# Ledger of designs, part 300: VH-VL binders against q9nrl2r1430to1533

Target 1, 104 residues: q9nrl2r1430to1533
Amino acid sequence: GGVHELSAFEQLVVELVRHDDSWPFLKLVSKIQVPDYYDIIKKPIALNIIREKVNKCEYKLASEFIDDIELMFSNCFEYNPRNTSEAKAGTRLQAFFHIQAQKL

## First folded at step 21 (VH-VL)

Design m9e (framework fv_erenumab)
Fold by ESMFold2-Fast, scan of step 21:
Structure m9e (fold): chain C 104 residues (1-104), chain A 121 residues (1-121), chain B 110 residues (1-110)
Amino acid sequence: as target 1 above (104 residues)
Amino acid sequence: QVQLVESGGGVVQPGRSLRLSCAASGFTFSSYAMHWVRQAPGKGLEWVAVISYSGKDKYSVDSVKGRFTISRDNSKNTLFLQMNSLRAEDTAVYYCARKPSYSRATYFDPWGQGTTVTVSS
Amino acid sequence: QSVLTQPPSVSAAPGQKVTISCSGSSSNIGNEFVSWYQQLPGTAPKLLIYENNKRPSGIPDRFSGSKSGTSTTLGITGLQTGDEADYYCASWDDSLDAYVFGGGTKLTVL
């Protein structure tokens, strides 16, 4: 039978979304839920936005995709103190990303 | 050490205005979003409003939009709730509360002791 | 009518264990953190549990929280008369774009 081919970027985003530590990164937070966030973070991004960019073929270079994922982690560590559940999740997910990204 | 103290509650007639204050101490007030939460007599907790650390972003529950305005003065470590066009259903104990600076964590700590607002004719 | 459903009351004897349930949906408890609050008569609410199962400093280990699917539970062991209070669960509701509280559970120590 037929197999639908996935891009390397889409495969990686799917793996990130399925990871137990993806919960802080799945989508942009509500302005009502976290109003401080948008005063501090000037370039917000989340996995749902990155996935949409992958699906629209907006990443022409692996470096552009990697930069958006790294921006997501950078935002997490800028906003959240290191001892928080968000920062710990970000640290583990970033390590997982670095292992998977070597395939790109 | 970390404290919130509300004041400004009282008995007021329907249609009148009241301004609540919440004095913060023991933490860097200007670094935290702040909330107002109320509790009607014998009822549960209801979120009212939130303000960002800078005071530029403010949101409130639909039932008080256009009537209540949350504001803050970071130089005085004080949070305010201006309540206009008060209604009987606004009768409640009003608590100020701090929200931690976390993107997903939603909880309130510390809470003030509350100030009572009674709207009665 | 509460988005988060709690039993209105529970009761147990001193020294016993009690559990208080809080049921929601995928738009709140299922995808978001849960916190629990104790409100002693005539006092402000006090944080007991945050991020599903963590205790702030000063809260004894006889208080515990757990979350499974779209429900969460507050557990209290070694029940004391001073535990008589209203208990509230709370979460964020993504579909309503709002903070939601349970209706509260009155705990009576017999």
Scores: ipSAE 0.545, ipTM 0.801, lowest interface PAE 1.2, mean pLDDT 90

Design m9f (framework fv_erenumab)
Fold by ESMFold2-Fast, scan of step 21:
Structure m9f (fold): chain C 104 residues (1-104), chain A 121 residues (1-121), chain B 110 residues (1-110)
Amino acid sequence: as target 1 above (104 residues)
Amino acid sequence: QVQLVESGGGVVQPGRSLRLSCAASGFTFSSYAMHWVRQAPGKGLEWVAVISYSGKDKYSVDSVKGRFTISRDNSKNTLFLQMNSLRAEDTAVYYCARKPSYSRATYFDPWGQGTTVTVSS
Amino acid sequence: QSVLTQPPSVSAAPGQKVTISCSGSSSNIGNEFVSWYQQLPGTAPKLLIYENNKRPSGIPDRFSGSKSGTSTTLGITGLQTGDEADYYCATYDDSLDAYVFGGGTKLTVL
């Protein structure tokens, strides 16, 4: 195995995953844990799926990558009331993302 | 006063059926997913089943799949557990419990007082 | 069989402090919120701690929770005879796709 250069998208996803507020976003919501989630959220997504898309070179434009990250936050705010731990973590992580995305 | 009250337990022979009920009061029942949790005599807690607030989505632990069916009637604020083909290993106190509908919530509050099911010959 | 490991018993005198441990893995405690329940003899479980370290209304601050890595701990200070009970940790397990409970710890106040 050789060493490969990391894409800018991969570097940003790694920073999001390492952030303290990433916990609501690391993996898809379980339908057994939250049986109503998929009745409300029609386009589920999580950081593990976004990272896989980056690794498979499925994002052709920065806007496509940014749209998937924003969808992830939008889903969080749609399902979770404002004062939940999930919504608060989402607000902080989204602010962090907006600062980092300025580099794209 | 938020309250859950179970009923329908009893003593039955192996292979028979029982239907448990859980009457909810003091909150908007139709806004919450509901759970059944059981506890065998002298043993710990075991999660059994969950139902979505609408009743559309239902899931249960593998050991009861095909035998137990969770259901609800939101017009009557009542949760049910239909237990068929009962086995000695199903002997337990059965609790209904409420869980908040947040995407990562893992806690139950309140719990009912429980109803006892004894499967014996 | 419990997926989460707790000591089967713990004991201390009135006024003392105890800690009850609960050990899991990356598929449960490592990835999910943890809750703790008190079960007094002959009664239903009662929520003591949720989201790792939060108390519901009515639970005194002598009860506390903490989480580190794949383990969580319930702390009880100023022990009272009324604290004699079984204590359970609980969380969600991603690999089993199910809610899981610890085996329970019997607290005796002598």
Scores: ipSAE 0.701, ipTM 0.884, lowest interface PAE 1.0, mean pLDDT 92

Design m9g (framework fv_erenumab)
Fold by ESMFold2-Fast, scan of step 21:
Structure m9g (fold): chain C 104 residues (1-104), chain A 121 residues (1-121), chain B 110 residues (1-110)
Amino acid sequence: as target 1 above (104 residues)
Amino acid sequence: QVQLVESGGGVVQPGRSLRLSCAASGFTFSSYAMHWVRQAPGKGLEWVAVISYSGKDKYSVDSVKGRFTISRDNSKNTLFLQMNSLRAEDTAVYYCARKPSYSRATYFDPWGQGTTVTVSS
Amino acid sequence: QSVLTQPPSVSAAPGQKVTISCSGSSSNIGNEFVSWYQQLPGTAPKLLIYENNKRPSGIPDRFSGSKSGTSTTLGITGLQTGDEADYYCATFDDSLDAYVFGGGTKLTVL
């Protein structure tokens, strides 16, 4: 990766954050709110963490950035039943991401 | 026919202990995190404690830390709240409640009928 | 004080409509789902509304929820004497890392 990739990552993260379906993904799940989450999900991640990694230039390859976003969706579908608002939002946001990621 | 039934409340002197129980039926108890919520006389609702489905993770409100212990017995479909060193301000109706196993769910359903704890000299 | 603010009481006549407000901040109502509970005298709270505007099975459509920014409202139409109860809004606060409840609103149907 270069400066063009970092600019593209920041732009895409901002678009994801602004999307109506980003609400399940903005911040890590609270242990108070969901105490069993971290028994099930071993690699937690959220958009605020991904954005911080972009800003600190921690992604060396576009594939690393894409892997973190896909991990975020994978965690959502692993924890949340298919019929939940979270899973439905995740499905729509993931489709949006796949379209935008073609530009990376 | 999902239901929660609390028991174990009573009138006790300050400094004493009580153990509350919540019997669950009509759902797979071992698959859900469970909560205790209390309500002081004439006051609003206050969240007290949560326990994970396995019993490994337990969290409580700061005002009861070190005094109250939440636990569960999945083989008996029963949730417990051990209340030690009770104080007048712990006087409340105590409800057990289930929260859906969704990562962003913030609601409780069902609630038990409640059990009354009065700490009085 | 509650971090979620409700009026302490509201009143209306049978058949009328009433709205109960609940205001918070960006760290709670602004970021999280809101639920509403009905508590009849001497009974446990009962879920009326979850995820801002959804009703559980058995809750009639005269009960509705709405969320805008950092505020939420419970609407009740066709008021009945059996609706006399305390109503609580509730959510999670991501900055406090805690469940929060409104102070409650007593509905009187005169």
Scores: ipSAE 0.668, ipTM 0.876, lowest interface PAE 1.0, mean pLDDT 92

Design m9h (framework fv_erenumab)
Fold by ESMFold2-Fast, scan of step 21:
Structure m9h (fold): chain C 104 residues (1-104), chain A 121 residues (1-121), chain B 110 residues (1-110)
Amino acid sequence: as target 1 above (104 residues)
Amino acid sequence: QVQLVESGGGVVQPGRSLRLSCAASGFTFSSYAMHWVRQAPGKGLEWVAVISYSGKDKYSVDSVKGRFTISRDNSKNTLFLQMNSLRAEDTAVYYCARKPSYSRATYFDPWGQGTTVTVSS
Amino acid sequence: QSVLTQPPSVSAAPGQKVTISCSGSSSNIGNEFVSWYQQLPGTAPKLLIYENNKRPSGIPDRFSGSKSGTSTTLGITGLQTGDEADYYCATWDSSLDAYVFGGGTKLTVL
């Protein structure tokens, strides 16, 4: 077989997923686990959805990809108080993302 | 002091109904999702139901679905569990519990002291 | 059987240390925060550990939690007779879309 290089978006999503602070972002918040989440958060998103959009070639511009990742962090900070483990993980992962996104 | 106090338990015949109440104090009740957890005699803990802070969204475990309804009155800081068509297997101590409204929280604190429901012929 | 597996009992002498294990899978402990509860005879459960290894205010540091892969453990050092209780691990299960509890472990002092 052949060798395939990951796209820049694929590589960055994989790096985010593997990061120690990705745990609040891996999958959508369950309505049963947190039933009030969707009354506050109007545009839910998570890394698994972003990764699927990358795999289906739905991002035509880097800005579209960046907007979805930033929405994910924005949702985290809107829902979770600043002193929570979720908000702290989001702050660290967002900083990591900003450094890596400069390569896009 | 943050406190939850359950009431409304008792002894009831199969097929009858009971309504449990949980009175909350010491925190902003309307800012938290609330849960019911039960424990059958000599058995472990079983999660039963959750309600959103507004009361709009409600979910329950399959074994009680269609029979139990969780509700709340934020003006009275009170959580309810309406239990219809009670079965012997519903015999348990029923606890109300608070969970933080964080996106990934999986813990309950505080718990009420519990109210005992016995379904007996 | 319960989705989270705990030993039914554990025993130790006063002043010793004990560990209580709780085993699950990737749909629960592997990807979710774990909490531990102490239930003294005739009382309601009390939160001992949350988010794998954090203690709420008022819980002494002789109680500790740890998580590795799909398993978690509760550690108790300096065991006291007042620690005789049932201990439960708990988490969220993404496959069941429900909160799940371990079967419980009864701690006795020798």
Scores: ipSAE 0.748, ipTM 0.898, lowest interface PAE 0.8, mean pLDDT 92

Design m9i (framework fv_erenumab)
Fold by ESMFold2-Fast, scan of step 21:
Structure m9i (fold): chain C 104 residues (1-104), chain A 121 residues (1-121), chain B 110 residues (1-110)
Amino acid sequence: as target 1 above (104 residues)
Amino acid sequence: QVQLVESGGGVVQPGRSLRLSCAASGFTFSSYAMHWVRQAPGKGLEWVAVISYSGKDKYSVDSVKGRFTISRDNSKNTLFLQMNSLRAEDTAVYYCARKPSYSRATYFDPWGQGTTVTVSS
Amino acid sequence: QSVLTQPPSVSAAPGQKVTISCSGSSSNIGNEFVSWYQQLPGTAPKLLIYENNKRPSGIPDRFSGSKSGTSTTLGITGLQTGDEADYYCATWDESLDAYVFGGGTKLTVL
């Protein structure tokens, strides 16, 4: 991409981080807190990792950025049953993301 | 009826070993990560160790690393804590506890009744 | 000192209300779910509150939890003599990479 796309990615990540439902996604799941997580989730990711990739200009296309955000939600729904607080937060944050991503 | 029952506690001299057991019933034991939590006499609760449902991944608090080993036998629905090189500071009631396998869960339910370990000369 | 700070004791008469505070930091309460446990003398801890403010089945609504910033509180209304116990807050600490418990608060009901 370009400077326009990088500033849009940073703005969107900041909006996601500030959202009330971002708490399951702010940082990677700890192997000690949840020792089974990495046996089930093969491509772990979190908002702090995505933000670091934006800051290092690692996204060349908007689709690559969107794919990482969608992977984050997919991991949440794969690990957590739908009736958990994590899955419910993920559903709401994903809907918010889809509205904001229309700008990309 | 979901239950956890600890056993194996006792009175031992410093430097000795004990192996604690926790018998689980009333739920699919092999689907849950399991924890050990201890409580020194008149003191608060201290988390000790966790083991994954498969037994593949194990972690313990720094104060017991190298001395305590958590393990499990899913065929027998039993959790273990092997305690080596025991110190007076390890004197406590030891509880086994289950935690839900959610990515951000921080609570324990149920707890066993506890088994008492006293390290004294 | 414990990572999570609770008052060592609180007291009130039957029928009154009490709140038990638990103070932490951004590495624990500020970013993680909090749970509360009741421990009656000679018994194992019992889950009272999970995920900041939810009650397990069987816990009466006179027990409540709340979280604000890096602190959490357990509220108990309509105090009964059977509530006399030690109460512990607990959470995950990302800096220590460990589960942490408060030092405990002894509730006396006279």
Scores: ipSAE 0.742, ipTM 0.901, lowest interface PAE 0.8, mean pLDDT 93

Design m9j (framework fv_erenumab)
Fold by ESMFold2-Fast, scan of step 21:
Formats: sequence, C-alpha cells, structure tokens
Structure m9j (fold): chain C 104 residues (1-104), chain A 121 residues (1-121), chain B 110 residues (1-110)
Amino acid sequence: as target 1 above (104 residues)
Amino acid sequence: QVQLVESGGGVVQPGRSLRLSCAASGFTFSSYAMHWVRQAPGKGLEWVAVISYSGKDKYSVDSVKGRFTISRDNSKNTLFLQMNSLRAEDTAVYYCARKPSYSRATYFDPWGQGTTVTVSS
Amino acid sequence: QSVLTQPPSVSAAPGQKVTISCSGSSSNIGNEFVSWYQQLPGTAPKLLIYENNKRPSGIPDRFSGSKSGTSTTLGITGLQTGDEADYYCATWDTSLDAYVFGGGTKLTVL
C-alpha cells in the first residue's frame, strides 16, 4: 500500500478512546443493563458511533464533530448524579477534550 | 430501614405456574429498576430479569423468555415474577434485588431474603 | 457453567489474609465495573465491594477489591471465623447482554 495519515477527528477520537476516563463512553448504554436510560436520554451517542461517523466522512465541519462529543458529555451529566464515577470521569474527559479541540 | 421481602414460593408440578412477590420498604421504590436473581440448590447465582422504574421496559434471560414475566405495582411498592410452564431446572431460591440507576452500575444492593421454588417431577 | 472463573475453595487461619481471584474476559471484567458478594450459609448475598474497590457503609476495611485487566480479586485481612461463607464476583457481559456471576468460592477458616 501507500502512506496514510489520520484525520484530525480520527486522531482525537483515538486519544479519547485511550484515555483512562473513557470507560463510560466507549459504547452505547445497553437498554437491558439500564432499562431507564432511553426514557431519559433522547439522543444517545458513544465514541464508537462517533468514530464510525468520522470513518464514513459524515462530519463536514469541526463544529458538527464537536457537537456530537458535547452531546455525549451532556447525556452523561443529565443521566448520572454529580457524585457518581460516571459523572466524575465525564468531567475529566470533557476537560481533556476541550484542550485538544482547540487544535481544531 | 431499606428492605425487600419475597413471598409466593412453594412446591409445584412441571408445567404449572407460580407468581412471586417482592415487597419493598424504606426507599422510593418507583425510582429504581428492580431485578430477580435465582440460585439452584448447591449452585451459584444466576440473573433472571429486570424491570424499569416505570414498568415500561422488561428484559429476561433467554432460558426463561416467553415463560417468565416481570412486573411491578409502584402504588403498592411491589415487584412480581409470573412464572409459567415451570421446569425442573427452574428449581431455585429466587431473590429480588435493587440496582442503582447509573449508566454503568453493575451491583445489587439490597437483596431480599429469598423465596424457594421447587418444581417436582 | 459460569463465564467468570473463581477457585471453588480457599482456606486460611484466623488472623491471616486471603485473596480470592475472579477471571473473565474483555466482554465483562475487562471493560465493566465488578462487584463482590458474601453469602453466609442459609442467607441472601450481601454486597461487599462495588465499582471494583469501593465498600458500602457497614463493610469493614478488612475487605478490599482490586481489578487488573480481565481479572479482579477480593482481599480479606484479619480473617475471622464469621467470614466463613461463599464469595461471588459479578459484572455485566456485553456479548451476552446480561449480568454474570462467578461460580463462587467457599472460604473455610481453620
């Protein structure tokens, strides 16, 4: 093959996935594990879905990518009380994302 | 005092039905998803079913799907398990248990004392 | 058979320490929170550890949990005769779309 370069969005998603605080966000919440989740969260999203959208070139603007990541954090804070491990992980990962997103 | 108390167990013949109840007290029952977990004699624990806080969403393991139905009555703080077409392999102590409604929670607390179901053959 | 593997039994003397292991895979322990339960003879399971290493109110610090990769361990120090029980690990399995429990470990204090 040829030499390949990762897009800025792909690089950032990979960094988020590898972050210690990504565990609440890697995959969609199972409706069997948490049957109440989808009654409260109307626009579910996770890093695996965002990564698939990046790979399919569905983000035309950096703002669209940023909006999906922010929706992911917003869902976390809406569903989970502030003192939960999920909310604390979300707060730290969101801060990391805001620093990295300045490069976009 | 947060408590769960099961009842309705007994000895039944294969193919018959039983309805288990779990009475909750000491917490806001309508704010929690509730679970059934069973334990066959001398064996380990097996998760059976879950119901959402509203009762709208219900899920069970494949081995009981179509035979067992989980339900709840929030006005009476009571969880139910309707068990139809019972088989010898359903013989177990049945526990109700609460799980916190966090997006990644995987633990049960409290548990009821259990009610024994014996399917005779 | 369970998808989480525990030794069937462990034993230690009063005052000693013991470690109970629980092994799984990336579809369960590797990516999910783990909890541990104590079951005294003839009683319901009691939560000992949740979210890998946290203790609920009323559980003494003699009980501890840890997780590394696809395995988790329950540690008990200052072992007492009242600790004789069956111990179960538990988590969520993403491939089975179900909660799973280990096969249980019988602890004997002798």
Scores: ipSAE 0.720, ipTM 0.886, lowest interface PAE 0.9, mean pLDDT 92

Design m9k (framework fv_erenumab)
Fold by ESMFold2-Fast, scan of step 21:
Order: structure tokens, then C-alpha cells, then sequence
Structure m9k (fold): chain C 104 residues (1-104), chain A 121 residues (1-121), chain B 110 residues (1-110)
């Protein structure tokens, strides 16, 4: 991707981080806090990692950026039961992402 | 009715060993990570150790690493804490506690009634 | 020593309201869920509040929790003699990679 694409990805990640429902996604899940997590989730990711990848220009295509965001939501729904605060936050943040991603 | 019952506490001399047990009932024990939390006399709560639902992943506070080993037997719905090389500062009431299997959970419910470990010096 | 700061004691009369504060930092209360526990003399801790302001089944609405910035408070209204206990706040600290508990607050109801 180009300079303008990098700016768009950074803007979107900042909007996601500032969203009230970003709290389950800001950083990687701790092995000490949730020792079962990495036995279930094989491709862990979080907004801080995605933002770092944007800043290091590691996304070559917009689809790669979108795939990482979708992986983040997929991991949330795979690990957390639907009625949890985490899954509910994930559902709302994913809907917000889908609206904003249309601008990419 | 969800319940945790600890046993195995006692009075021991420094350098000795104790094994604590926590018997679980009223829930699917094998679906939860389990924790040990301790409380020294007249002091606050201190997290000690956690074990994953399968027993594969185990973590403990640095002050007990190499001395304490957390383990579980899912077929018997029982959690264990093997305490070796006990020190005076290990004197505490030891509680077992359950934590929900959610990615950001930070709370414990239920707690056992506790078992008292006194390391006399 | 505790990472979360609570007053060591609070006192109030039956029927009154009391609030117990708990102060932390951005690495704990500021960005993590907070829980509160009641410990009656000689008993195990009992969950009163989880995820900042939610009550488990069986906990009366006299108990409430709130979080603002890096601080959280436990509110108790209509105080009863049976509320006399130690109260602990607790959370996760992502910088320490550890669970942290407040030092505890002794509530005396006289």
C-alpha cells in the first residue's frame, strides 16, 4: 500500500482504539490471566499489534489489513461465549468497523 | 450448588512440605481455570497460582516459583497445591477460587473457605 | 504493600450510607475490569461486584460499584450490622502481568 492507504489504516485503527467497545482488543491476552487462551486461539492478535504493523508498512494490500481486523473479531467470538461482555463489545465494534471500512 | 472445599493445612517447621487439596462440586470443573490466593494473618489478599482447565499451563508468583506446584485431577474434580521448602512468610490462609473462562475476566467466584498454613520459626 | 490504595477503615451507623474508595493507575483500574469482595470475620472473601458495577445473583442492590478514570468506589446504602467486614478491591495489572488487590478497608457499623 501507498502513503494515503497507510494514513487511512492508521486513522481507522485510531478510531477503533478510541471506541468504547475496544477494551477487549487493545492488547494481547495474558497467559497468566487466561492460561487457556493460547490452547484455543492459534493466531492471536490485538489492536496494538495491528497498529504497529501499519506503522511499519507491513500491509501490502488493504485486504491484509482487513483480514487481521477480522481475525481479531473471529478470535473473540471463538473464545468468548455469546452472552459475555467481551462478545457483546466485539459485535458492536465489528459493526462499527464494517461501516468505517467501506471508506477504504 | 457450586462449592469449593480446601483441606491439607497445618503447622509445619521451615523447610518442610504440605500438599493442599481443593474439592470442587456443582459445576463442570474441567471447564475452568483454577486459582490459589493466600492471606497472611492480618494482611490482604495475594494471588499465588493458576492452572488451565486441562492442567497443561501453570503460572505462579515469583516468590513461590520452584517451591510451589499447582496441579489438578479433573477425573476427581480436585485442585492441588504442593508446597515445598516452606518459609515463615508462607504463613497464610490459602483459598482456592474459580475464574470465568472469558478473555478479560478479572474476578473470582466462588471461593473455598480456606485452609490455614502456619510455618513456625 | 499493595498496588491499589484503599483507606484502612471507615465507620458509619446503621441505616447510613458509606463509600469505600480504591485508587490505582492506568495499567490496572484505568483499563481493566474491577471487582469488589466482602470478607466477614473468619470467613472467605465473597464476590460483591464484578466488571465495575455488576452484582452477582444474591447480592442486594444496597451494594453498588462505579469506576472513574483510575479510581473505583464501592457504595453501601442502608447499612446493617451484618455489613461489618473487610472490603477489598481487585483487578488485573497489565504492566505487572499480575492480579492486584487493594490493602482492604475495615468497615465498622456502630
Amino acid sequence: as target 1 above (104 residues)
Amino acid sequence: QVQLVESGGGVVQPGRSLRLSCAASGFTFSSYAMHWVRQAPGKGLEWVAVISYSGKDKYSVDSVKGRFTISRDNSKNTLFLQMNSLRAEDTAVYYCARKPSYSRATYFDPWGQGTTVTVSS
Amino acid sequence: QSVLTQPPSVSAAPGQKVTISCSGSSSNIGNEFVSWYQQLPGTAPKLLIYENNKRPSGIPDRFSGSKSGTSTTLGITGLQTGDEADYYCATWDYSLDAYVFGGGTKLTVL
Scores: ipSAE 0.729, ipTM 0.893, lowest interface PAE 0.8, mean pLDDT 92

Design m9l (framework fv_erenumab)
Fold by ESMFold2-Fast, scan of step 21:
Structure m9l (fold): chain C 104 residues (1-104), chain A 121 residues (1-121), chain B 110 residues (1-110)
Amino acid sequence: as target 1 above (104 residues)
Amino acid sequence: QVQLVESGGGVVQPGRSLRLSCAASGFTFSSYAMHWVRQAPGKGLEWVAVISYSGKDKYSVDSVKGRFTISRDNSKNTLFLQMNSLRAEDTAVYYCARKPSYSRATYFDPWGQGTTVTVSS
Amino acid sequence: QSVLTQPPSVSAAPGQKVTISCSGSSSNIGNEFVSWYQQLPGTAPKLLIYENNKRPSGIPDRFSGSKSGTSTTLGITGLQTGDEADYYCATWDNRLDAYVFGGGTKLTVL
């Protein structure tokens, strides 16, 4: 991973953040808002954390970036039942991500 | 039918203690985080405390921290609020309420009918 | 002072439409789902609207919610005398790390 790859990651993260279905993923879940979340989800992550990692050049391979995005969706589907607004938003945003990630 | 029924309210002098109970029925109580919300006479709603489904994680507003303790007994389907060192400003109707266990949910349903606490000298 | 600002009262005649506003900031309404509650005199709050604009089972479609930027509104059409109540908006505040309620709006049906 070089600067060119990190620029591509930043562009994709910006597109994800701007997507209508990004709202469940913009920031980490609060322990006070959802006190059970961190008992179930062992590797929490959110778009703001991923964007910070991109800006700090912490992704050395495209696969590491993709793995963090996929972990974010996996956490959503693990915690939220299929019929929730969160899970539905996650399904649509993940499909959008898969299309865009083909360019990485 | 999903129901929450509060009890344990009363009239007490400042500095005294009360323990409120909330009896839950019609759902798997041990699978939900539970909340206490209060309402002073003629005033609006104020969130007070939350407890995780296991009872291990507890949080409360700063104004009651150190004085109020939320707890639960899943074997009895009952939520508690232990209120110590009561002050006149704690006078309110106390409601227990359930929140859906979704990562971004911000709504309460159902609510109990409330139990009245009056702190008066 | 409430973190979420509502008018203290609104009034309208039976059959009319009323809108109740609730104003916040980017730390709450701007980035979080909003819910609305109806409280009839002497009763517990009842969920009217959740996730900005959804109605739970049993709530008639004359109640509606909308959110724009850092503000949300509750709309009530075809007003009935049984709608006289206090109405509260509520959400999560990311800065305070707490659930917050509006100060409440008393609806009088004239």
Scores: ipSAE 0.751, ipTM 0.904, lowest interface PAE 0.8, mean pLDDT 93

Design m9m (framework fv_erenumab)
Fold by ESMFold2-Fast, scan of step 21:
Order: structure tokens, then sequence, then C-alpha cells
Structure m9m (fold): chain C 104 residues (1-104), chain A 121 residues (1-121), chain B 110 residues (1-110)
């Protein structure tokens, strides 16, 4: 993506980070805190990693940025049972993301 | 009823070894990460080690790294802590505890009753 | 010293309310869920509060938890003599890559 797309990606990541339901997604899950996480989740990602990729201009297409955000939610729903605080936060934040992503 | 019962504690001389066991019942043991937490006499709680539900991934606090090994046998619903090269500072009540396998969980429930390890010369 | 700071003791009369504080930093309480444990003399710790403010089954609503910034508090109302115990806060520390416990607070009901 171009400079204008990069600015849009940064704005969207900032909006996600500031959302009340971002807490499960702000940083990578520690393998010591949750030792089975990386045996189940093969492509880990978090908002801090996505923001770093935006800042380093690693997204060439809007679809690549969207795919990383969707991967983050997919990982949450794969690892966490639906009745957990993590899964509920993920459901609400994903809905918020879909609304904001219409601007991309 | 969900229950954890520790055993294997005792009085041992410095440099010796002990193996602690924790027998689990009343839940699907193989679905939970398991932890060891210790408490020195008159002191607070100190986290020691964790093992994934499969037994593949294991981590311990630096002060016991290379000396203590956590393991489990899911067929017997039993958690172990092999303690080698014991030091006076390892004297404590050792608790096993269950933790839910959620990506941001930071709580332990239930806890066992504890087993006492005394390292004395 | 503990990474999480608790007062060493607190006391109040039966029927009164107490709050036990636990102070940390952005690497622990500020970023992570907090849990609280009660340890009666000669017994194992028992979970009182998890995910900052939730009670497990069997814990009465006299016990409450709250978190603000890098600090958390355990509230106990309607104090009973059976509440005399050591109380510990606990969380995960991102910098240490370890679970951490507060130093403990001895509650005396006089």
Amino acid sequence: as target 1 above (104 residues)
Amino acid sequence: QVQLVESGGGVVQPGRSLRLSCAASGFTFSSYAMHWVRQAPGKGLEWVAVISYSGKDKYSVDSVKGRFTISRDNSKNTLFLQMNSLRAEDTAVYYCARKPSYSRATYFDPWGQGTTVTVSS
Amino acid sequence: QSVLTQPPSVSAAPGQKVTISCSGSSSNIGNEFVSWYQQLPGTAPKLLIYENNKRPSGIPDRFSGSKSGTSTTLGITGLQTGDEADYYCATWDDDLDAYVFGGGTKLTVL
C-alpha cells in the first residue's frame, strides 16, 4: 500500500488499541504464561506486531493488513472457548473493526 | 468434586533429591495447564513452574532452573516435580494448582493442601 | 521485596468493612488480570477473586475486587472472625515473564 493507505492503517490500529475490548490483543501471548498456546496457534499475531508492520511499511495491499487483523481474531476464537472473557471481547472488537474497515 | 492431593515431601539434606506428586481427581486433568507454587515458612507465595496440558512445554522460575523438572502423566492424572540439588532456600510448603487454559488467564483454582519439604543439614 | 506491594497488616472490628490494597506497575497490574487469594492459618490458598472483580462459585458477595490503573483492591464487608487470614494479590508480569504474588496482608478481626 501507498502512503495514504499506511496512514489509514495506523489510524485504524490506534482505534483498535484504544477500544475497551483490545486487552486480549495488545501483545503476543507469552509461551510461559500459556505454555500450550503455540502448540495450537501456528501464526501468532497481536496489535503491537501489526502496528510495527504498519510503521515499517510491510503492508503492500489493504488486504494484507485486513488479513493480519482477521488472523488475530481467528486465533482468539480458535484458542479460547466462546464463553470466555477473551472470546467475548474478540467478538465485540471484531464487529467494531468491520465497521471501521469500511473506510479502507 | 475437583481435588488435588500432594505427596512426596519430607526432610532431606542439602544436595539430595525429592520427587513430589500431585494426584488430580474430579476434572479432565489432560485439559489443564498445571502449576507448582511454594511458600517458605512465614513467607509469601512464590510461583515455581508450569506445564502445558500435553506435557510438551515446561517452564520454571530462574532460581530452580536446571535443578527442578516439572512433568505429568495424563494416563494417571498425576503431576510431578523432580527436585535435584536441593538447597536450604528450597525449604517450603509446595502446592500444586490448576490454571484455566485461556489466553489471558492469571488465576489458580483449585489448590492442593500442600506437601512440606525441609532441607536441613 | 515483592514486585506487588501490599500493606503487611490491616485490622477492623466484626461487621465493619476493610479494603486491602495491592500496587504494581504497567508491566503487571496495568496490563493483566488480577486475582486474590485467602489463606486461613495452616491451610492452602483459596481463590476469592479472578479477572479483577469476578467471584468463583461459593464466594459470598461480601468479597469484591476492583482495579484502577496499576493498583487493585480487595474489599471485604460485614467482617467475621472467620475472615482472619493472609490475603494475597497475584498477576502476570510481562517484564519478568512470570506469575507474581504480593507480599501478603494479615487481616486481624478484633
Scores: ipSAE 0.731, ipTM 0.898, lowest interface PAE 0.9, mean pLDDT 92

Design m9n (framework fv_erenumab)
Fold by ESMFold2-Fast, scan of step 21:
Structure m9n (fold): chain C 104 residues (1-104), chain A 121 residues (1-121), chain B 110 residues (1-110)
Amino acid sequence: as target 1 above (104 residues)
Amino acid sequence: QVQLVESGGGVVQPGRSLRLSCAASGFTFSSYAMHWVRQAPGKGLEWVAVISYSGKDKYSVDSVKGRFTISRDNSKNTLFLQMNSLRAEDTAVYYCARKPSYSRATYFDPWGQGTTVTVSS
Amino acid sequence: QSVLTQPPSVSAAPGQKVTISCSGSSSNIGNEFVSWYQQLPGTAPKLLIYENNKRPSGIPDRFSGSKSGTSTTLGITGLQTGDEADYYCATWDDGLDAYVFGGGTKLTVL
């Protein structure tokens, strides 16, 4: 090992990606698939973008990483009604994240 | 009762134009993205175009890009499809359809009854 | 050519069970929710199944959906003559950046 060792952030993002409830969050929403999304959501983000930022060492503080993950969940709950499969998956994944994030 | 009713279809010569309308009732039309889907005689379904709830964002399948324009008038609860430079391959029944405003939704409900467009020479 | 592959026809007798397959790829069925539509002759498509396996209100439990990997199936039990129709699968294709429909399957109740 060296500078190419997996970071704590990368390990956590990998765990989120592997979680059964990650499907609404794996990639950005397409403007064509959901044209209203970007009228409502001003700061779109997804796990693939967060993982790329981790791998390029763009997070200087743990709080910046946590803020991006929380933004991802906030976007989900802002756009999707509470009774949707997306919002339910987001609620479960966010709870999982909060437990893991206590270690950061 | 949620309902979509299309109109404006007809028989036209190649190169002509038609404007289709879809009248919505029974739901808050201005809160939904709306779609056009077509079906050529004896063939399957083909997605054509979508418009955002505000009308600001519009997208269409490449085969009609530059010829068809989707638009809406939220004050009249009406969706439109302006079809210019019509070709024989545009002959189809045109359906308007609603998609739920969920970030990963891939289904359409309800559908209108359809309006028939025939392009012939 | 359809991006999603369905058999062009299927047939069974009243009271029997039939399954209609729909095959795609990782850019569509593998990554996205799938829906199924019934189209009776001369009518508009009607939603039968959404989000892989959910039924809208008014659709009887004789209709079911399932998804495995890059394929999905529509199951119909207790076939009735009124089920004779064209059936379409549909989803989003990430590579094409478009909604895609299967080629359709004509169900004949003999």
Scores: ipSAE 0.733, ipTM 0.894, lowest interface PAE 0.8, mean pLDDT 92

